# VHH binders against Spectrin beta chain, non-erythrocytic 5 (SPTBN5): the designs that were tried, part 7

Target 1, 109 residues: Spectrin beta chain, non-erythrocytic 5 (SPTBN5), of Homo sapiens (Human) (q9nrc6r3533to3641)
Amino acid sequence: TPTMEGSLEFKQHLLPGGRQPSSSSWDSCRGNLQGSSLSLFLDERMAAEKVASIALLDLTGARCERLRGRHGRKHTFSLRLTSGAEILFAAPSEEQAESWWRALGSTAA
Key: E = the ipSAE of ESMFold2; O = the ipSAE of OpenDDE; V2 = 0.75 times the mean of E and O plus 0.25 times the DockQ between their complexes.

## First folded at step 4 (VHH)

Design M10A (from H11a with G107A; framework vhh_8h5u_2; at its last look DockQ between E and O 0.60; V2 from the best seeds 0.00; counts 0 for: unsure alone 58.2 < 65)
Fold by ESMFold2-Fast, scan of step 4:
Structure M10A (fold): chain B 109 residues (1-109), chain A 122 residues (1-122)
Amino acid sequence: as target 1 above (109 residues)
Amino acid sequence: EVQVVESGGGLVQPGGSLRLSCAASGFTFSNYDYAMGWYRQAPGNQHERVAIITSGGSTNYPDSVKGRFTISRDNAKNTGYLQMNSLKSEDTAVYYCATRVDYTFSAIWDYWGQGTQVTVSS
């Protein structure tokens, strides 16, 4: 079962059905991948204690694409869920972005 | 029809207080995965998250509002709140609420309001 944990920034770009959010901002989080579930925690303490996440995402049928430096951040990738929701992520390094992309099962070129 | 509506905005002097409300209709909040956030857009299109409350009741705030703003919710009324104290001119913005009520684990937020204007000036 895949497993990965690390510091990320995230920003929701699209809502289910491809609708636009009224607002958006880049925010820091800890990502925790366990199998086909991705949990996002808003601070390091919450992640370490595994108390509460801001979101738990089901990755079944999701697509992950490397964005490189798009959207005002370096080392970016996108996660598009079958609902049409799209979340942008920025990793601390290119190596970590590549690791996340591989772990999330992207087949994109 | 699912609808999320903010209210309680207005003009207030520095040092004053406001309470914003976020009313949801057309659906029932689930206690299992109900989460809510407040975001603001300052003049010049600068966006910032100002408060989040998770389904478990954990809250988070950026340093700019920590100690001054408090997020809360009343699931029985399908309503969320942002209590804003010790307001500063820098808090002038359109305030938006975001909510997640769908338990399909397919988004961070699934519904947004249209915003309410808060102006802090003398």
Scores: ipSAE 0.766, ipTM 0.861, lowest interface PAE 0.7, mean pLDDT 84
Fold by OpenDDE, look of step 5:
Structure M10A (fold): chain B 109 residues (1-109), chain A 122 residues (1-122)
Amino acid sequence: as target 1 above (109 residues)
Amino acid sequence: EVQVVESGGGLVQPGGSLRLSCAASGFTFSNYDYAMGWYRQAPGNQHERVAIITSGGSTNYPDSVKGRFTISRDNAKNTGYLQMNSLKSEDTAVYYCATRVDYTFSAIWDYWGQGTQVTVSS
């Protein structure tokens, strides 16, 4: 089971059912991948303590796609959940984006 | 249905202060795990998160407002606040309150207010 942790930006792109959200923004977070769950935390300290997560994403049946520069960020990838919700992510580097894409892809399978 | 309504915006001079309020209905702060964030959007720009607080009281701010803005909540009043001090012209924007009342995998932010205008000008 893959694990990964690192700094990310995230943005809601689609709500469940594939609906457009009324508003969304790129927000900073610390991502923590454990098994089939991706947890987003306010910062590295919160992530380390595993407290005060701001989101818990179930990756079961999810799809992850590299976006490569779309939506105003360079190192981006999208996560489409079974619910139809889609979350966009941006990594600090191309290498990290690739790592996240591979990790999330393998977990979702 | 959960709703959030912002208030407290207005016109202030640089260096001034404002306190925004976010009145939440449809759920009770003390009864749920939640996250509440303040966002702003200037004309032509994307939304920017300027503050966030969890139900446990953890907060986070971007460097652009850190030390000047303070997010808080009053469970008894079911209201969130954004204290903005040392305001700058670049703080001019529509300010929105956003609330997520559950930590399911379905969405990041579930509920946004309609916003309140903040204008910082001489």
Scores: ipSAE 0.407, ipTM 0.731, lowest interface PAE 1.6, mean pLDDT 89
Fold by ESMFold2, look of step 5:
Structure M10A (fold): chain B 109 residues (1-109), chain A 122 residues (1-122)
Amino acid sequence: as target 1 above (109 residues)
Amino acid sequence: EVQVVESGGGLVQPGGSLRLSCAASGFTFSNYDYAMGWYRQAPGNQHERVAIITSGGSTNYPDSVKGRFTISRDNAKNTGYLQMNSLKSEDTAVYYCATRVDYTFSAIWDYWGQGTQVTVSS
């Protein structure tokens, strides 16, 4: 069973190597954290069947930080991967953002 | 050098069609885990995702374009496509292609094109 799962919005802020994307927007997904891997799925059915993920991220060595509400969303946190990529997440509530932050921080540590 | 280049934009009348291409060089789609996405930005508006295709071939579209736009790929040509039908004035934007090829577990997207302009006007 996953360590944590739930609805998220995401926005890729930085590409690998700290490069800037040409376009960036908030999008919706369901996140599934299992072991040191975070999967992002297009919708609930795909998440339940674990098919067609948008991304499968390795959290080894990653850093997770709570944010103070920027980039047009509340309840946000960031995930900086060892590749230099940075992804911003927004949860449905502050309680969920805290839960994600704690779960991701424990896994990345 | 990995490079992604969009093409196929232009001026078209409402109800018309265009096909955008996203050509990749410096890597081969068939040799990597990859995904592709199309995004757009109209003047004065936020960026919007209009299509995603995964390595397994699953696609996703927002309601604003569902049924009108189709994303596809040709792995042998290292090229993806966005077929846009029944175009409307609100589809006017710069369209950007995104890919994930070299960082299977390390990013959502890792390469972007420079954009191609689509203008829908009478």
Scores: ipSAE 0.534, ipTM 0.779, lowest interface PAE 1.8, mean pLDDT 83
ESMFold2 (binder alone), look of step 5: mean pLDDT 76; pTM 0.771

Design M11F (from H11a with I108F; framework vhh_8h5u_2)
Fold by ESMFold2-Fast, scan of step 4:
Structure M11F (fold): chain B 109 residues (1-109), chain A 122 residues (1-122)
Amino acid sequence: as target 1 above (109 residues)
Amino acid sequence: EVQVVESGGGLVQPGGSLRLSCAASGFTFSNYDYAMGWYRQAPGNQHERVAIITSGGSTNYPDSVKGRFTISRDNAKNTGYLQMNSLKSEDTAVYYCATRVDYTFSGFWDYWGQGTQVTVSS
């Protein structure tokens, strides 16, 4: 069962149905991948206490693609959900981006 | 038809206050994993998340507005709010409301408003 967690930046690129959001920003978060779910927490305190997440993403049928520094950040990858929503992520390093891509690809496929 | 509409923007002097409203129509808020946020776009195309409130009631703010801005929502009215106090010239921006009301966890935000202008100037 793939499990992975770590510091990320994220930004929503597309809404469900493939529509464009009115605004978007890169935000720091902690990602926690367990089973077919990816949880995002705005800070390490929220993640440690597991009280709330800013997003819980269902990865069933999702696609993960390496972007390698597009969209104003380095070490980037995208996650496209079956809804048509797309979320961009930036990892702290190339190695961590590769690890996330492999873990997410294994979970979603 | 689903719509999200901001209101309450305008011109205000430094140190003043405004309350923005985010009215949702075409759907009903529930207590199951809904969330809302406020974002702003400053002159020069800089975007920033200003506030978020989760389904559990947890809130988060960037340091630029922490202690001055408060996000809240009224599910019975399908309306969210951003109370802005001690306004500064750097708060000048178009403010956007984002909502998530879909149970499917199929994205971070589902619906956005078109924005309301806030200008803080003497």
Scores: ipSAE 0.663, ipTM 0.819, lowest interface PAE 0.9, mean pLDDT 83

Design M11L (from H11a with I108L; framework vhh_8h5u_2)
Fold by ESMFold2-Fast, scan of step 4:
Structure M11L (fold): chain B 109 residues (1-109), chain A 122 residues (1-122)
Amino acid sequence: as target 1 above (109 residues)
Amino acid sequence: EVQVVESGGGLVQPGGSLRLSCAASGFTFSNYDYAMGWYRQAPGNQHERVAIITSGGSTNYPDSVKGRFTISRDNAKNTGYLQMNSLKSEDTAVYYCATRVDYTFSGLWDYWGQGTQVTVSS
């Protein structure tokens, strides 16, 4: 099963149903991919304890797309959930963005 | 239908306090994985997250408001709060409440309010 962990920035682009959020900001997090679940934590202590994630995303049927530095950040990719929600991510490097894209792509379906 | 509505904004002098409320309808805070956040949009369209509370009660704040703002919720009233103390002119913004009602498929937030204006000036 896929596993991956690392520092990311994230921003919610679309709400479930495809509606626009009232506000949005880029925020730092630690992402933890375990099989078909992606957990987002605001700090390393939360990530180590795996109990206080700010989001737990079900990746079944999700789509991941490389954005190549669009939306005001470099090394970006998007994750669209079956709900219609879309989250943008920025990785620390192009290589890490590629790794996330491959790992997230392998969990969909 | 699920709705969230902010209230409690207004004009306050520097050093003052305000408590914002986020009233929810169409679901209850006793549901599993209720989370909420407060965001603001300052003059000039600068957006930032000012507070998050997770379903487990963990909170997080950026340095700009840490020690001055406190996020909380009252499940019996189906309402979340942002207590703002020691207000500064740079806290002037429209404040928005965001909520999550399901821990899967949500993409972080499910519902947003339409905002409440906070102005800090003499």
Scores: ipSAE 0.659, ipTM 0.807, lowest interface PAE 1.0, mean pLDDT 83

Design M2A (from H11a with T99A; framework vhh_8h5u_2)
Fold by ESMFold2-Fast, scan of step 4:
Structure M2A (fold): chain B 109 residues (1-109), chain A 122 residues (1-122)
Amino acid sequence: as target 1 above (109 residues)
Amino acid sequence: EVQVVESGGGLVQPGGSLRLSCAASGFTFSNYDYAMGWYRQAPGNQHERVAIITSGGSTNYPDSVKGRFTISRDNAKNTGYLQMNSLKSEDTAVYYCAARVDYTFSGIWDYWGQGTQVTVSS
């Protein structure tokens, strides 16, 4: 382990290579962390069955930072992958954001 | 190099239909872990997801378009589609296609088009 699952909002801030997306919006998902892999599911039923995800992210070498009051959401953190992609997340509570930050940060080493 | 280019936008009256196309080059839709999405930017820079199709073929829509819009892809034509029916004035936006070409799990989306304008007005 680590392992963690929960409701999140997410927004892709940077594409691989650090390029800007043409459009960027906050969207709801369910995150599922298994070791160094983070799966994002748009549908609660699909998340429960683990059959379809919008993304499966490799967290090896990733960097996770807590955010404060930026990007239009509370309880936020960013995840920057070695590809240069950056995804912003918002958790339902400060405690959950802290838990995600710790779990995701531990995979970066 | 991978690119996606939108087409099919235009002016349409409320209740009308449009089909948007997203043509891919430098990549084929039958490759491993392909996914596609449509996003829109409404007047005043409001951005939202419109439709997603995952590599497994699952689709997802927000309530605002569910039942009216259908996302699909044609691997033989390297083209994704957004069929838009029963269009409303609030569907007026620039529509963007996003694609993931991912053998390394490097992000959510890899490539974006430049957008196509859809205007729903009488």
Scores: ipSAE 0.570, ipTM 0.764, lowest interface PAE 1.5, mean pLDDT 82

Design M4G (from H11a with V101G; framework vhh_8h5u_2)
Fold by ESMFold2-Fast, scan of step 4:
Structure M4G (fold): chain B 109 residues (1-109), chain A 122 residues (1-122)
Amino acid sequence: as target 1 above (109 residues)
Amino acid sequence: EVQVVESGGGLVQPGGSLRLSCAASGFTFSNYDYAMGWYRQAPGNQHERVAIITSGGSTNYPDSVKGRFTISRDNAKNTGYLQMNSLKSEDTAVYYCATRGDYTFSGIWDYWGQGTQVTVSS
């Protein structure tokens, strides 16, 4: 049962069904992994309350891949959901990126 | 079935105000985990987030628009708004609306509009 929290940057690359978003940008967030759910919070208040997340992602069947600096950020990984949505993440360090990749892989595989 | 349509764009003078609307249709549960965001892209620039409102009503803005722009939503109408005050020439961009619907656990955003042009010029 994975549990992990940390600061991340994120960018939605694909929408459900594999369609491209009309716009996308890198934004800062705090990620919170609890079992098969990943919550993304935009600020400290949202993270502390754990109820006002920008996203709550279902990781069942998801795929996580290390990108290693592609898409204009270092320490990157991708998360592809069974819906066809794909979210790119950048961690503050390579060690943290690897930790996220392992934790997300254990929920999804 | 689901559509997201922006409206309210146009030409305004510096210091003026403009209100954008984002109407989403085809939802069955308009209040369920309903979040909305506004993004923009100016010619030659990358895309950037302008405003987000979460399902709980919390808002977030980058420093470039904080204090000048206000995001709000009417959950019963599946409609979001961006009130833009004290407009500057650098606010000239295509503005896009993003929202979630019934597909709430399967991505950050489910649906996007095609954009509305805002031009701030004398």
Scores: ipSAE 0.619, ipTM 0.789, lowest interface PAE 1.3, mean pLDDT 82

Design M6T (from H11a with Y103T; framework vhh_8h5u_2)
Fold by ESMFold2-Fast, scan of step 4:
Structure M6T (fold): chain B 109 residues (1-109), chain A 122 residues (1-122)
Amino acid sequence: as target 1 above (109 residues)
Amino acid sequence: EVQVVESGGGLVQPGGSLRLSCAASGFTFSNYDYAMGWYRQAPGNQHERVAIITSGGSTNYPDSVKGRFTISRDNAKNTGYLQMNSLKSEDTAVYYCATRVDTTFSGIWDYWGQGTQVTVSS
């Protein structure tokens, strides 16, 4: 099953149903991909202990696209869930962004 | 109809305190994947996360408010809170509440309020 971990920044761009949030900011997290689930943890300790993620995302039917550094961050990609929610991510490097895009694309099929 | 409504904003002098409330209607808070966050937008500034509480009760704060702000929730009242102490002029902003009630893992936040103004000035 696909597995990937790493430091990311994230920002929720759309809510379920495609609605606009009243506010959004870029936040740091550690992403943990296991099969069809992506967990986001706000710090390294929480990620290591597998407690209290900020989000657990179901990737079934999700769509992942590269954004080429738009939205105020470099090395960006978007994840759109079947709910209509859209989360923007920024990886530490172009290589890491591509790795996430490939892993998430394989999982969403 | 699900609604999220903030209250408790206002004008306060530096060093003062305010308690913001985030009242939710149309659903019941549960321990399964419930979460709440507070965000703010100051004039001319980008949006900033202020506080998060997760379903397990873990909290997180940026350094700018750590030790001064406390996030909490009361599931029986379907209400979340942000206690703000030792307020500074830099805390002047519109404060927004975000909640997650969806147990289908369909996003980070499901509902947002429309904001409440906090002004800290002498």
Scores: ipSAE 0.596, ipTM 0.783, lowest interface PAE 1.5, mean pLDDT 83

Design M8R (from H11a with F105R; framework vhh_8h5u_2)
Fold by ESMFold2-Fast, scan of step 4:
Structure M8R (fold): chain B 109 residues (1-109), chain A 122 residues (1-122)
Amino acid sequence: as target 1 above (109 residues)
Amino acid sequence: EVQVVESGGGLVQPGGSLRLSCAASGFTFSNYDYAMGWYRQAPGNQHERVAIITSGGSTNYPDSVKGRFTISRDNAKNTGYLQMNSLKSEDTAVYYCATRVDYTRSGIWDYWGQGTQVTVSS
């Protein structure tokens, strides 16, 4: 069962159905991967207390791709859900981006 | 089918208040694990998050608006709000509402409005 936690930046690139959002910004979060679920918390306190998440993503059939510094951030990767929604992530280092890519790839179809 | 529409923008003097509304149609808040966020973009600035309320009711604000802005929702009216007090010229921006109805499909947000202009000027 894949597990991983870490600080990330994120930005929603596509909405369900592949549509463009009206606004899009990079924001900070704490990612927590447990099996086929990825939880995003706005800060480490919320993650530690398990009080609230901004998102709880079902990764079944999801696709993760390394972007290597595209979209205005270094160490980036994308996560595309079966709905067509796409989230961009930036990790603090290339090594952490690689670790996320491998862990997220383990949950995909 | 599903529509999200902002309202309440306009011209206001420094120190004034505005309440933005985000009216949702085609779904109800009580039936889903939902969240709502407000974002803004001013000329020359990057897009930024202004406020988020989670499905559990937890709220989060950046330091630039904390204590001045309040995000809320009224499930019976299927409407979200951003109460903006003590407005400053630097709050001038287009404000966007984002909603998440079903976290399993959305990524983060499912639906976005087209934005409403807020201008703080004398």
Scores: ipSAE 0.611, ipTM 0.791, lowest interface PAE 1.5, mean pLDDT 83

Design M9H (from H11a with S106H; framework vhh_8h5u_2)
Fold by ESMFold2-Fast, scan of step 4:
Structure M9H (fold): chain B 109 residues (1-109), chain A 122 residues (1-122)
Amino acid sequence: as target 1 above (109 residues)
Amino acid sequence: EVQVVESGGGLVQPGGSLRLSCAASGFTFSNYDYAMGWYRQAPGNQHERVAIITSGGSTNYPDSVKGRFTISRDNAKNTGYLQMNSLKSEDTAVYYCATRVDYTFHGIWDYWGQGTQVTVSS
């Protein structure tokens, strides 16, 4: 069962159903992968509180893709959920982006 | 059909205040695991999050608005708010509300409004 955690930037690119958001921004977060679930926390206080995550994403059937040279950030990857939602991530390094891509890819069953 | 509609924008002088409203229809806050956020897009396509409130009531703000802006909800009115005090010229932007209304986590936000203009000038 995959587990991984670390600092990320994230941006929601598509809403459930594949619709466009009216606005989007890059935000810092702490990502926490546990099996087929990815939790995003905006700060340490939110990470400590059970109901304070900004998202708890179901990765069943999700697709993860590396995004070299796209979206104005380095070390990027995208996560597309079965809902049609798509979230873009930026990791602190190429090695960490590769690690996230592999870990998230392995949960796509 | 689910809709969220922003209102309360306008022209205000530096140091002034505005309260933005985000009215929801097609769902009710009391029935769902909901969260709400406010985002803005300044002239020149600068996008940023300005406030979030989680279903548990926790709030978060970036340093640019911390202490000046307050996010809140009135579940009985199915409406969210952004109280903006001590406004600065750099707060000039179109302001958008976003909401998550489902108890399943299919993404970060489910619905967005079309925005309301805030201009801080003169």
Scores: ipSAE 0.563, ipTM 0.762, lowest interface PAE 1.6, mean pLDDT 82

Design T1 (framework vhh_8pnl_2)
Fold by ESMFold2-Fast, scan of step 4:
Structure T1 (fold): chain B 109 residues (1-109), chain A 120 residues (1-120)
Amino acid sequence: as target 1 above (109 residues)
Amino acid sequence: QGQLVESGGGLVQPGGSLRLSCADAGFTFSSYAMAWYRQAPGKERELVARITSGGSTNYADFVKGRFTISRDNAKSTLYLQMNSLKPEDTAMYYCATRVDYTFSGIWDYWGQGTRVTVSA
């Protein structure tokens, strides 16, 4: 099963059901991918030692797409869940964005 | 009226202090991670501080050592203690909930905001 961990920026683009949020902004997190679940944590310490997370994303049926630096950030990708929620991510580098895209693509559907 | 209500903003001189409060009328406050954000006119909304349901905190670099985020789960209230205020802290301040662990999206709810003005 795929595993990956790293620093990301994220932004809520669509809410569950496909509606636009009234407002959203870019925020920092630590992403932790295990199998078909992506957990977003406040920082690396929370990811390593505590269970508390910002979000737990179910990747079954999810779609991951590279965005080529659209939406105000470089090295970006999107994750659309079967719920209709869509989250935008920015990785620290193009190499890391590619790694996330490949890992998330292997867990989708 | 929304589920989150911010208060405590006002006009203060540089070097002054303010304490912001965010009251949640709901029954689930203690289960959520909470955050303070701010937005200055013409700027993007930016994260100021975060606190988990268990009380662990994280701060933006520009407020470290000056601001303290805290929560009182029994009172369903989030606080931001702001010390050594600077003119660049002038903004509308918002509290936000994020659902811990079981949420399939990032934002749960935003409050209406409370205005902070730092000027001589």
Scores: ipSAE 0.006, ipTM 0.189, lowest interface PAE 9.1, mean pLDDT 76

Design T10 (framework vhh_5j56_2)
Fold by ESMFold2-Fast, scan of step 4:
Structure T10 (fold): chain B 109 residues (1-109), chain A 125 residues (1-125)
Amino acid sequence: as target 1 above (109 residues)
Amino acid sequence: QVQLVESGGGLVQPGGSLRLSCVASGFTFSGSPSYAIGWFRQAPGKEREGLSSISGSSGGSTSYSDSVKGRFTISRDNAKNTVYLQMNSLKPEDTAVYYCATRVDYTFSGIWDYWGQGTQVTVSS
């Protein structure tokens, strides 16, 4: 059962149904992966204290890809949900981005 | 579409109190027991900080960050479709823009568009 936790930046690229969001900026969060569920919290204290998450993502059928080129951040990967939603993530390091990609790939594949 | 609107911010002196309101539209508290709503703040040059949450279940669970525990209280009023943050014993370090946000009903969505616009709280003497 895959698990992973860490600081990330994220950007909503596509909303469910493939629509473009009206607001598209990078924001900070803490990601918590448990099995096929990814929870995003606005800061580390919220994750630890189980304060409301900003997103609960079901990774069944999702695709995770390491990104190349520039999306305004380094060490990036994307997560595309079966709903058509797509979220871009930036990890603090290349190694952490690789770790997230592997953990998410084992859940989403 | 879900929308959140904060109000109640303003200028207050240290030791004072404010009550922030978060009015929801596009869903109802009485009809959505599984939702959760949280309060967050961000000061210039600092990261966004989670402060408190309340679940949408009957008798809802609440949580608080250490920085506000004992001073702030989160509550809801289903009849007004509103969530409140009662802030007591305010300190200069509480100066920030305060946001409310809600958890989506779908486990397969990114949902930062469910954030309110924020309300400024300034604590100074």
Scores: ipSAE 0.006, ipTM 0.151, lowest interface PAE 10.3, mean pLDDT 75

Design T12 (framework vhh_brivekimig_d4)
Fold by ESMFold2-Fast, scan of step 4:
Structure T12 (fold): chain B 109 residues (1-109), chain A 121 residues (1-121)
Amino acid sequence: as target 1 above (109 residues)
Amino acid sequence: EVQLVESGGGVVQPGGSLRLSCAASGFTFSSYAMSWVRQAPGKGPEWVSSISGSGGSTLYADSVKGRFTISRDNSKNTLYLQMNSLRPEDTALYYCATRVDYTFSGIWDYSSQGTLVTVSS
């Protein structure tokens, strides 16, 4: 079963159903891949009433694509979920982005 | 300043019991549903149980039904998880959360620290 963890930046590109979000910005997180589950630990609160956040993504049927520096960040890849949601990620290096792409591709297919 | 502080974890033998607590502050506790989420070593997060703001409704993951009981004391702004008949598979960091989404589109709101439960002989 695929495993990987590390620091990432992420950006919500498409919402479930394939709709464009009204606002979208890059934010920092720590990714933790365990089998078919990707957990994104968020260092900062996303809303005033939240103390901490984790985004839990089910990777069953998901697709991962290398973007190689598109969308205003270097070392980027995308993750598209069966819901139609799409999240963009930026890794700290090309080697780390490649590792994420390989690990996510083996889980999601 | 919204804060959640978990406590009550420890090491117990299979069949043992533990009671976890979560002290909440910075928001109107009784107006929010509360949940317990756990993460076992090498696994992703797993939702365990939820309770409505009033305490009138509870929901449990199939793996813990009949063994765990979620409760709250709104006068003390405290959430509890009574864990009975503990199994090795219950070994995990346990987090409390003010809101949780049970789907893959969800955002889990919880303390970054958690409380560790280890079930071993």
Scores: ipSAE 0.006, ipTM 0.167, lowest interface PAE 10.3, mean pLDDT 75

Design T2 (framework vhh_8pnl_2)
Fold by ESMFold2-Fast, scan of step 4:
Structure T2 (fold): chain B 109 residues (1-109), chain A 120 residues (1-120)
Amino acid sequence: as target 1 above (109 residues)
Amino acid sequence: QGQLVESGGGLVQPGGSLRLSCADAGFTFSSYAMAWYRQAPGKERELVAIITSGGSTNYADFVKGRFTISRDNAKSTLYLQMNSLKPEDTAMYYCATRVDYTFSGIWDYWGQGTRVTVSA
């Protein structure tokens, strides 16, 4: 089963049901991928405690795309859930973004 | 204007079970992540369990294997099934939903709570 953990920035682009949020901003988090679940934590300590302090995302049927060009952040990818929610992520490096994209694509299919 | 209304609390003996419910008058219930928190006498509020809009769950270590969080979006109701109750579970239990549209915000829409007492 896929596993991956690391620091990310994230921004909610679409709400469940595909609606636009009234406001959205980039925030920092610690991502933890375990099987078909992606947990987002406020920081590394919260991730170690396994308390979902931000979100617990079900990746069943999700789609992950590498984003390129100017979108306010470098090393970005998007995750669209079957609920219609879409989250944008930025990794600290291109290599880490590639790793996340590969791992998330593997779990979503 | 909607309100979260918790119910199902009561007095039980150690080893007993209770099912808590949280009803929301809003039609947007299915769009939000939901959580159960508790506050024991003389202590801070603590997260018990969380369920996302997609149905993924996460639990505090002290309730894993004993409590189950679930939701019924058609009824706009959140549940907490509590089994193998211990005196340490005695607390006021609150449900919360996220009102703002970010993942980084604080759980801040709370009901009045439902009281759970576990004693002989």
Scores: ipSAE 0.012, ipTM 0.177, lowest interface PAE 8.8, mean pLDDT 74

